# Designs tried in a protein design chat: VHH binders against F-box/kelch-repeat protein SKIP4 (SKIP4). Part 6

Target 1, 358 residues: F-box/kelch-repeat protein SKIP4 (SKIP4), of Arabidopsis thaliana (Mouse-ear cress) (q9m2c9)
Amino acid sequence: MACIVEDPQRAGQSNETQIALISGVPDDISKSCLARVPREYHMAMKCVSRRWRDFVCSDEMCDYRNEFNLAESWIYALCRDISGGVFLHMLNPFSSRRSWKRINDYPYIPMREGMGFAVLGKRLFVLGGCGWLEDATDEIYCYDAAMNTWFDVVPPLSTKRCYFACETLDGKIIAIGGLGLNPNAKRTWDIYDPLTRTCKSCSDVNIVPEMEDSFVMDGRIYIRGGVGGSSTAVYSASSGIWERMDDDMASGWRGPAVVVAGDLYVLDQTFGAKLTMWCKDTRMWIHIGKLSQLVMKQPCRLVSIGNSIFVIGKDCSTVVIDVENVRKNKMNGVMVCSSIPKTWDDDIDVISCKSVAI
Below, E stands for the ipSAE of ESMFold2; O stands for the ipSAE of OpenDDE; V2 stands for 0.75 times the mean of E and O plus 0.25 times the DockQ between their complexes.

## First folded at step 1 (VHH)

Design h01 (framework vhh_8h5u_2; at its last look DockQ between E and O 0.02; V2 from the best seeds 0.00; counts 0 for: pae O 11.9 > 2, framework grips, placed apart)
Fold by ESMFold2, look of step 2:
Structure h01 (fold): chain B 358 residues (1-358), chain A 122 residues (1-122)
Amino acid sequence: as target 1 above (358 residues)
Amino acid sequence: EVQVVESGGGLVQPGGSLRLSCAASGFTFSSGSYAMGWYRQAPGNQHERVAIIYSGGSTNYPDSVKGRFTISRDNAKNTGYLQMNSLKSEDTAVYYCAARYYDSSGYYFDYWGQGTQVTVSS
């Protein structure tokens, strides 16, 4: 589908002051064609012309691909190296090579703990955190996965926070609770609006004050917090109301969680890695299978693409579980799954993982 | 003035346990906002944070010690603790207690101890 469009304008567009995207094709049709090109070729498309580069990097292309179910999800891991530097690794799960690639080209992010990591559209956000007995920060770093660049200036959070829940809901990034100089951080949440690049703060005296883990399911943010994960809560953006999580559901949340096709999966790491699924109808956790200790390095993070769960551990060691196929292909109670080689970087701590669909 | 003093270091065999203490004087953990942490430095190496506890009770650990080390506090004794289990030879280092206290104006003050030696060997 790639045509050479570089030097001249074409007949149907000659009286405009701009060059056609594809010679002899109306621009609306050209955009439709270009938006259907697989993501692995987008880098090459940026080299065809300035107009192609502008379109490939645009929100318009990303929105078109999402609207027509053409979006392809790549995985981004927020990592820390042995020097304490914070950076991103990227994995294209659709490539035949399927190897992790380090992303560079931004000022050093200081050594920080308890940072938020969220995705909205084509952009990744690293929010807040603290380090070296430093107080929490309100700083935000934003990476644009279509442009492959970091933003120069990103407006901060309204409240300095670390060790907080951070999720995307209803087109906004929500940072909930945590620690910081502001004693109200534990009972507040910030809503970051990407359209205005502004942030507002909300409060409720009943919010769980410290955060261990979170996930988004069915338009709600589920949070496990308190000392030793003793408290749970559910936030509904449509009502703005905080509710208690179902006790039976909470009892099985003993590790990283991911949602696949509306179903909640948890990797229970208490005694070996055991994958379980929450069954709403029976209000019970169903054992799916056990992941072999030989194929993974704990602690693990989870991210899903389609019916696949990616389990990402230390050094970006990665195991891929196809949820539909794993129920059919067990070996002596151990799930049979595929693996992806770790990075050739060593001593990498994986802080968080998200997928970006473009 | 304000001080933080470590104790409880010593020699221990691999697989053994030690409990380090961090006694605070000149301020109390029950007043104001604070954070307390443990750091270590082996000869020739950079210092490494091994545990943090905040005034709200939240804790964090690097992967190298997660599951083996536990930071805690006793507000009645104005003392923080580091419980170190399943010790390895790699844990041999000088361990420093550090505390950060925040006043009502948002200014912070950092206090470091002189360190206590932990040696894991036969």
Scores: ipSAE 0.012, ipTM 0.298, lowest interface PAE 9.1, mean pLDDT 77
Fold by ESMFold2-Fast, scan of step 1:
Structure h01 (fold): chain B 358 residues (1-358), chain A 122 residues (1-122)
Amino acid sequence: as target 1 above (358 residues)
Amino acid sequence: EVQVVESGGGLVQPGGSLRLSCAASGFTFSSGSYAMGWYRQAPGNQHERVAIIYSGGSTNYPDSVKGRFTISRDNAKNTGYLQMNSLKSEDTAVYYCAARYYDSSGYYFDYWGQGTQVTVSS
């Protein structure tokens, strides 16, 4: 889990470590059983005993869940309303009663445009942005999904920015370009390292100033920005070098993008909602299918879990598309869909969505 | 500057013993939640984990080495160890030490050593 307990203080120390996790069951079997408990019960498990809390919070628990492919990806939507600023909604897609749930509104995050939203491990980060009466900010907010707790203090970005590319790659958060009062903001990027809790600032004279969309694929960050999405760029985080994007690939990037099992999918929202896939072999875009515009309020956001794409509308109404058969070339233009209803909150807008595996 | 370095590899006869050491620098095992593991790769095979010791002191081993290998660490010396007993020809491999930093959020970062050769032959 999210916490590490070292040197427990005083209560039950001498005897508790000798008590079995589950009476009459060897610890190895008990740990295997506890690791298989669904994520929704992990907070309750921490209340059973000190040994259960210690195990649930341990690196051993995380190792078991990773080894046995037990980690569950839940979807987090960063939302705004006209009255209260921004907040998180959460969806457990594996629940028999799938519904969006609001997370407690703390800290207060002001309503801002062009914010970054990133996932690193079990933590969600809200970065930057600007407001009607506020210039670009360098503030960062952090939510720990395993602990269900907001952090009190998070170091800021090196540069105030909004409408920037925000991605995670190689264990770091990378915030690229965007707008700010500093005219050099558009030519810089920040690399946040969670181990050192520091931002490293880098620069290049040719970075696009306003970012519309980005995605990570094959160790690279793909960026689309500028007026009408006319400019594209590829950043290699491992080398720190900027590369050119394939022109044919760039021409079909007309909406939010997601990568599923190494393949790029784009929801083309220019005239209706069309799901397309980039075929590397033929270097052409393949039309997969159309989504109903009457149900899906645009702009939509995309999140992938396994072989499924979750299309999340402006109001959190969600369509789930299974692309396993599409990838195996069994279904030419036919999509298998299911749906999850919208929230009942008035005047709610989804800004960004990410999945967190625990 | 964050680094782990293996030592203690060599040639040994079947039934013999070797003790591998893993010295960490640029961080300390006691400064955070670090698990330490030993992994091996024989020619033509994938990497496999042969031992791990978690921040809480629990250890785990695959059946192939259980009872023969023992992992331990000395936080004061910032060094981990793998005691290998009753060595078999199939234990011949390059052995790698890895330190896994566990962030309080559950995010893992692995720091790998360069490897040390163990050859069991006679």
Scores: ipSAE 0.266, ipTM 0.720, lowest interface PAE 3.2, mean pLDDT 79
Fold by OpenDDE, look of step 2:
Structure h01 (fold): chain B 358 residues (1-358), chain A 122 residues (1-122)
Amino acid sequence: as target 1 above (358 residues)
Amino acid sequence: EVQVVESGGGLVQPGGSLRLSCAASGFTFSSGSYAMGWYRQAPGNQHERVAIIYSGGSTNYPDSVKGRFTISRDNAKNTGYLQMNSLKSEDTAVYYCAARYYDSSGYYFDYWGQGTQVTVSS
């Protein structure tokens, strides 16, 4: 059920003879053709006509592309500059000229810290955070990647949150813990359902305070927080409760985490940059390889597309790791990686990274 | 010296309207990146942001005032405004104008007004 943001301006659809999408071609065929156009050209397509724009931005377009297995994942980085301004950078990993591009200025969130970043479908959500002259907020902003437009989202979070864990599970956005005016906020979590436009708040004593990192694996949400990241918890949808994470698994969670094809990878930055993998069968962390310090500018965030891990550091400097290749080449050495150059902007901190498939 | 001065506060009946003004001196809204916001503080409460406008013209409101309050700016006059309609007793507070200015080096400065009293009473 697509959250039809009813653009109130659509009321005046006069019976104007709907000009064919493509002259001389039935609309169904036209739509099929348009859906096959690579994502890099979608912006240009929106300039052809209003009808093209509407279709390209529609959920129908996404449905066609998904049906045809044409969806392309792009990486979006929530960034902060030296002024404290928050903005999005976008990377098309399929481009021959792989470069980060700044998206339109974040219209609504100057100088926020501790924001949540989530993806649902073709939309990115920026949640909460500490704003200018404000404590924690409950505001939610939505960026539609197809429309290239920001929206205010109603309702807001049930609880004002900053530096909280934010994940997506079963079509819902989960905001967990964090700092806020409410002392109990750190032991609460919100479930935002964009379909019903509802936000529910729950509490659990096992939620760790001061979130540092989180990930979703096998339908469970894992969170790390506390002093020095010493506290962990795991939520299971089946049980509906938060539990303590197993010590053996928690012990290796010493940096940014990402799930690739069902496997958990962690970039351990305590002594250099080591990529480690959690082996579910043996219940051990396996060393995969080392990254050169020369190519990595901390702090780093991780995002995965397919079998590749993108390590994104300061100024959006990016290293790409092919997990399959690295696993096959059990070389106790420096991983062979590809790199994507940093942006022309300096002093950009990457807050969070997500991928959006369209 | 940068100064921000509020005006337009006063006594109004429930359901009434009031327009607040925020005159800025020492910087211009057109000269760079900025944000301007209206905050209110009722006795015993914390400061609450009731409206914000960014340099790009985007605005944001909390649900408590959404649909009733409108923030705007006049660059030529270097003045921000808060139009308050359908006022309620709960809107009684000292209202503050705040501006953040970003310089070319990326540094920002925050400026607050002294506040103006708004009282909604029958």
Scores: ipSAE 0.000, ipTM 0.235, lowest interface PAE 11.9, mean pLDDT 84
ESMFold2 (binder alone), look of step 2: mean pLDDT 78; pTM 0.785
ESMFold2-Fast, scan of step 3: ipSAE 0.000; ipTM 0.212

Design h02 (framework vhh_8h5u_2)
Fold by ESMFold2-Fast, scan of step 1:
Structure h02 (fold): chain B 358 residues (1-358), chain A 120 residues (1-120)
Amino acid sequence: as target 1 above (358 residues)
Amino acid sequence: EVQVVESGGGLVQPGGSLRLSCAASGFTFSSYSYAMGWYRQAPGNQHERVAIISSGGSTNYPDSVKGRFTISRDNAKNTGYLQMNSLKSEDTAVYYCAAGWYSSGPFDYWGQGTQVTVSS
């Protein structure tokens, strides 16, 4: 007879105790149920049991939510206050009470200029910088958004850097160029692998030393830097080779950049604020619409979620632009927008913004 | 003041040529990634795009004028041009210069138009 009937009541006889996630429910079904709970309740779920906490904090839950399109993108802003210190603000764009909320201030991150800010999976990384000390640093700080906890033991970059390009590509963080005590730092980039917690250092003569801005599109990292912001370069992940940027495309890069549904958008803040899009088919910049500079404090940061661009001002005041409705536009230049107020108790400067999907 | 002004329109015989000029003032073509375009509107018709040139010199033309019209720019003079060859009666229209970074969409700067009439 090939039929085996296991008696769950006798599991304890194996000298092992296996406690169900939900009493009377198989763990596979329990995990499916827990993974479908909205992200706003995940903190409360961690308080139910150790097994629930472990599952909620796990890669397994994150992977499940991503596979079944349940993941929610929240915005994290790295902020600096006037009294010193660096901290995270968080925005849940799906909340009825859409407002910026300050989160954990540990570990103490010194006030540094030229820091890198990157997202990989459920984790936020703060890399490099200068200003608290005379010299650039190789320090990395990591915040796990599922655990709501800082990691204070993170291996450093291979090279001390500030004012460098920092992007995520192919499951790795890539830190390109910048300033540092090592004269060769200007011509190098570090590839940080979170699975092995190691940095691989690479070099290329075409890397400019000081970076102003960067973005990822179609498996490539685009960077702009140098005095006057006129130097551009493109890193191709598939070939590992540096390429030239299209000169017409580069000429339109006159402010913060963001990629939405495979299309490049730039907020041109020269003589007002204008949202523009690079049209790959025509190789031309398309004017989308104007934004009032009176309601936004420059410099602004851009984050995309779905078909929306979040324009985040220096004071965390935020404007949301729906570019899907603009693309289906029956009238040229119509931008559908809403607003989210600034943080109301603090004098705050936004350094960088990223979205994290959980 | 920010404006674009067309010139060079007129009456021409079929098979003839005209060169239109578009002078920009109050901004510079090289300081911003501005494309320059030429558009036309014949009586009773919607306006149509006849040529676009990017800040870097890339050009685009519809099939109706491709091979006959050539768009160019002189960034030092802040002026754009449309060279029109082998003109046909159907090219009769008011020609407008526009400056912006658009292929279709809101127009940042438009001229008042210059009349081109192709007739015997």
Scores: ipSAE 0.000, ipTM 0.137, lowest interface PAE 20.1, mean pLDDT 76

Design h03 (framework vhh_8h5u_2)
Fold by ESMFold2-Fast, scan of step 1:
Structure h03 (fold): chain B 358 residues (1-358), chain A 122 residues (1-122)
Amino acid sequence: as target 1 above (358 residues)
Amino acid sequence: EVQVVESGGGLVQPGGSLRLSCAASGSIFSSGDYAMGWYRQAPGNQHERVAIITSGGSTNYPDSVKGRFTISRDNAKNTGYLQMNSLKSEDTAVYYCATDRLYGSGSYWDYWGQGTQVTVSS
């Protein structure tokens, strides 16, 4: 029951230094030093020792980097290759060596259509989907961007689904509707909580039967579905209730959507590629600019980092659009700031894109 | 510290069977802390996961081998196994055993074997 007082000589000087993160330096100081190293060097740090790898991959390091505003947002593209496998390409958009890099850690995820792709903290999740000869699945795969490795998530979704809305909200993944062998899948949604590792199933007769697209804005999940994308629904996480979307707002949702600093942008792909913004003040869609299809291959995916929209073509060719001036002056057009070339793998297709901050 | 060694590879005709073994050093499997995975690599292909078994005995397989391959472990013998049935020419690869406390499907497991060749051919 008494407190143990350790004699440094009995504890062993070699044992203390053996388990130290950096020899001769207290762990608190060592951790603060390691956490301040730019993200591009984290892979090299993992090769120094098992203990450095464990710290670099830890929540402690991620929390420290967030506390000191050191976290860097990188873009991850889930791609499909010619052999039918899926894998990740990664982009550090702020590096002087801006180019897409292949992640060598390949999962065996079957080629599936209608998969969900979501981000929680440092982790990327791939959920559900179906094959041409296989019904919808409930499988979840997770990629840890700090560890640079894939693992399976158990338990799976409560309902097998494909072509469903998949969004992150309030620290949880919400998978809504879609198609499956269960005829009620279209009227259900799963809430996956990574802290408890539980999946809660919910239902409502009023949700749209077909899901095509979704986004999160102001604590709400906006969903578009139905024939020709004509049906919309809004889920409010704070109240747990379903609301109707503004009809004028819904009428302009004609392509992939992204939210930048609380404002909705849509790449209208119906007659070429036009970037538009929903102006909350006037309740009108504003035309920002047109993008050339000669530079990018449709369909495109959108990712936001800071005040920039990354338009990622199906071949990973990327256009970076700075919308800071649009936020400062609603009457001015957007400036295309830069482009990033496609990967050298011409036989790949981008399935989905997300940003992960570490 | 920790090492794993594969065995049981060889030449087999299409439709045949092979059982691969993964012998681990120390008390890896008997401690119940470590997961085990099997990976394969054919010429020109990336490393791909074939099977995973967790410390608790949960298993996972890609569709290409589901129903044909079975992963198992004998904690008392500190050995893992991959039973391969109904082998096809596309199963020809070097098969690797990996172990770690981290449950991954990628190349970043802490401990890898040197591989064992499996050739499916007439």
Scores: ipSAE 0.000, ipTM 0.153, lowest interface PAE 19.1, mean pLDDT 76

Design h04 (framework vhh_8h5u_2)
Fold by ESMFold2-Fast, scan of step 1:
Structure h04 (fold): chain B 358 residues (1-358), chain A 121 residues (1-121)
Amino acid sequence: as target 1 above (358 residues)
Amino acid sequence: EVQVVESGGGLVQPGGSLRLSCAASGFTFSSSYYAMGWYRQAPGNQHERVAIIYSGGSTNYPDSVKGRFTISRDNAKNTGYLQMNSLKSEDTAVYYCAKLGYDFWSGYEYWGQGTQVTVSS
């Protein structure tokens, strides 16, 4: 009869005891399983073991979830309370009971106006700004949404800016224009990559100094600012140049803007509050519906997730608008709304809102 | 003492291959919040990233080298590698190994002194 001999010499002399993520399961299969768990359970997963925590917090898990279309976009609102303290509110739009939750405000973020707010991967960045007793700053604060923690030290911007456009494009943060002591700053734009610590500064006469709004659509950055918000420009990533925005398109940009599945939506506040969409095929603005100004506290911020626009009021009261019907039938949109109440704890002001996919 | 040391550079003809090594000391590639990258600098140009490997093992490459270059690491030897295939004259540069990640946020960057790669007939 044949005997079974356990021969460790066939494996070589690597006596590394690899601690498995899941006992009896290879790590590649375990990672696939862990990466498919809904985001709401990720905090609980971090409590299972150090190896689970490390994987859940890793770029590897984030990249896997993005590659297999598992990533969930949650909304983060940068808020200021009655005492002037700044903090984050977070909303899971996929929860059966949608509610805003406060995140700790550590480390302390100074009270500043005109700050930029950008998302790069799983991280939220708060950039620049100015105060009543200080000029524009180059300071950056970073929150990692997978780790649920603030970073104490972040490389600064190369240019001190406030009231500037701040967008993510091609894996980098682009800070455009704004105000500062350097007279050339208002006509410059900076490309910031925290991983390489590179910050390149460029200049263009089409850059408006004081920004009111911006958005990214089809690999282009659109900016609006100046006196009365009448100055616009567009940056084309493919050509690397700043161009003039289409006048008809620019004429409808009369409030906060958001892009939903490649289409531009604007909450036009010129004659009340009206949601409008730019129709690329006809090159015309389409009126979608009206919102009551008595229910929503202005100024409002817009964030898109899937086929929905989240209209976030100054007090964090939120209206969710489903625009899937508009996308299916470009001429006849029906606005379907639901609401999410504000938090009960304190009077707050929403400064900026972004979605983070994990 | 935290440092990285590159080796494996040299002269190679177009279409040839080279394997670069990055020996790390004072830190480990098994650390969950560290990433390792390969960068190059040709005379008169800024540093360009040609490969990155994250602590979890995922990799990324720019289009100029995608399919030709492969980054890897051996955690047991605490050494990173860059396998370069189908080399072109445009790949001529000093190649640097850099540690990125958690220490980057603390203001520390650990770059090696570089290894020269020359692609010439």
Scores: ipSAE 0.000, ipTM 0.182, lowest interface PAE 11.1, mean pLDDT 76

Design h05 (framework vhh_8h5u_2)
Fold by ESMFold2-Fast, scan of step 1:
Structure h05 (fold): chain B 358 residues (1-358), chain A 122 residues (1-122)
Amino acid sequence: as target 1 above (358 residues)
Amino acid sequence: EVQVVESGGGLVQPGGSLRLSCAASGFTFSTGSYYMGWYRQAPGNQHERVAIITSGGSTNYPDSVKGRFTISRDNAKNTGYLQMNSLKSEDTAVYYCAVRPYYYGSGDLDYWGQGTQVTVSS
């Protein structure tokens, strides 16, 4: 992180790898104690010793925190500034001081349009995209949120693409459709498997180029694209086939979508900004509430954490909507809002947002 | 136990060349299924990354060394190399080799060597 500097070489030079995690305490008990420390202190813990740093960054700690329901989802926003610099902002929604914090890291990510942004485990991926003077790219950049470091060299996508759908499903990153120099690539999709370190391409006529939005729900990938976002398709992982989306469901997909506790929510931006929910039981869209267009700067991005929807505006100003009461009392649900101010950084734009649980 | 050992450091004059070697052993994961990189730490400065090479052979360098440094690897020997040309006084630092498992879901840690001193001075 920008505000905290860690030097692993100093820890190594102090012979830290040969020292117990906590003096006089067995390592297994020490690890249990360290794993229960709130995420906000993890950076400070990495400054204690190389062994603490190694444990804090490890799968062992992440697995323990997940098993004991200690994992915290933080929001990462991929942003650009007036100079065209691309960087991450981070928000800890559990902090009493809810504020966006800038992360400035090497390498510099080139400013591109139509990039994919995906999360797999504790890692963030930035994929593809194109520029005014650059055709579509196959480059992938990876940021490890536990290590707070970028991987400069990540194996590329099988196909150069921009304006594509990018989702994670079953431990893999799936990049669907988009634009590129190869016209045949428009109806292809790449499955990137970090375990095998491979990327394979598939093709299907139901894949539309120029994706506008996508989401994962119940083991399926939903995509929307084409002129005015009028074309939809659904991929079922269990059957391996592409299907037509329910027409009633598709008709309400008029803005950014997010899934909260298995339910689909859409911020309908057609005539104002209205939060709507797809009711599976009745197969109807339910209007939850309206947001003022004067307060929220479009385009907005949606991220869910627990029973809350974070509506992140172009300037990083954020509205938090609690939908727990809607879930528990659907017929009489009331929209409850709170806000998080924009960053102190002038003239930033949010490109994409994801949550990462550690 | 994973071990990383650097060699090849020394004193060179500005404009000179030096080749560093990195031998890695004790891996429980597949041979070659890891990233390898070189980092350096100069007195009074934070550490910086100077080169990375993937298991597949793709490389990356910061602008400060691009065109002057070349990283390579021999997977059969679990050995990596850093060829440094046109050395400058600002390249003076302790150089560290590190290896990193490729699997993104694992969260496996970097395994670092003890470092080798490179001094560029007349």
Scores: ipSAE 0.000, ipTM 0.163, lowest interface PAE 15.1, mean pLDDT 76

Design h06 (framework vhh_8h5u_2)
Fold by ESMFold2-Fast, scan of step 1:
Structure h06 (fold): chain B 358 residues (1-358), chain A 123 residues (1-123)
Amino acid sequence: as target 1 above (358 residues)
Amino acid sequence: EVQVVESGGGLVQPGGSLRLSCAASGFTFSDSSYAMGWYRQAPGNQHERVAIISSGGSTNYPDSVKGRFTISRDNAKNTGYLQMNSLKSEDTAVYYCARDHFGVLIPYYFDYWGQGTQVTVSS
């Protein structure tokens, strides 16, 4: 018997799947090396070869980076231009020269109010909403940050919703309450699992009416809604039951909220803009500092990365606040901040901001 | 020709075990841009995903089969597997193998479906 070893790359038949990712290096070691490259170079890596592009865009690379704590959270701002076109701006917070950059993939997403925004892994989801001439929708749009591509079709929500709470928890998207043509929608919530492609619908007679804001803290979803934002509720994922929010905690929820290292921060916009923190031990709101209305255009969106809060204005002008020393009780009344200028794109509005880790 | 062939199904008593195989030709499961999944369809029902394995080896299962089913692949043989233990009457269905994208919500983003293999769990 003769054993014939064929040349893996024959003349006139280039098959990239038969060649090494890195010449002279086994693929498992090559993949480990590629996965450790900082995210800012991933776009350049996609230009090296089809095999590098496929690996960089793959779940394999994203899973590896998450497993070895290499994932970087970047900020994505969903923006709308004057014609109603929707597009993304992206900010790399780890860059020495922080600047917003426009993503040139431009999907058709109708002008809608009250849309939900959720992130799972490397993907950003835009859910529901209503228009001036359209009742609430069940449509979902998906953007993959590793591929830098919008997906044309995504399975819809089980219920048409706008002005609802939308959060991710335990690998699932949870859509709570809101308004819709079906009046019972306000008393339901959907648990959407994209990995199994299942949607479980739940109901409770005590669900808060139309939602204004929400956040996840300690395995619970906190929601604020109703007339003037006066109604609050807490959903416990572990028990599947609804709990009451602390009244003192709820009374300080007077603007956009964000959780940093297990602590709740709110940008109180009642008399100007001031950052406050809920102190769990004393059950009191602590005033951290004041932000100038002149540097940020309302409504502001909050995103947390590590020990920093990114306050993103309507025009993408951004203030970065480091709260590490505040948590350590070292800088009561003193805020450490820096700024990132607005995008060069005039006549845009930010409609949502989320961090996506890759 | 590009094709997927499922095998290993059959009739088994409750509590029994079966191992399903998925042989691919014309493409490879080792392609880093794709995951491999197992789906089932009982009469009158739509397809449901019962197991998925990403290109990196991460796996996911619905609660109905978690702890009982195990998905794996052999890249050298270009073959995927589904080990099914502690089978129940509710597991009776035609089982299909497909290339899939881990975490993608698009139900028709399956590149290839074979003819399936019938699994019947009955006393």
Scores: ipSAE 0.000, ipTM 0.186, lowest interface PAE 17.2, mean pLDDT 75

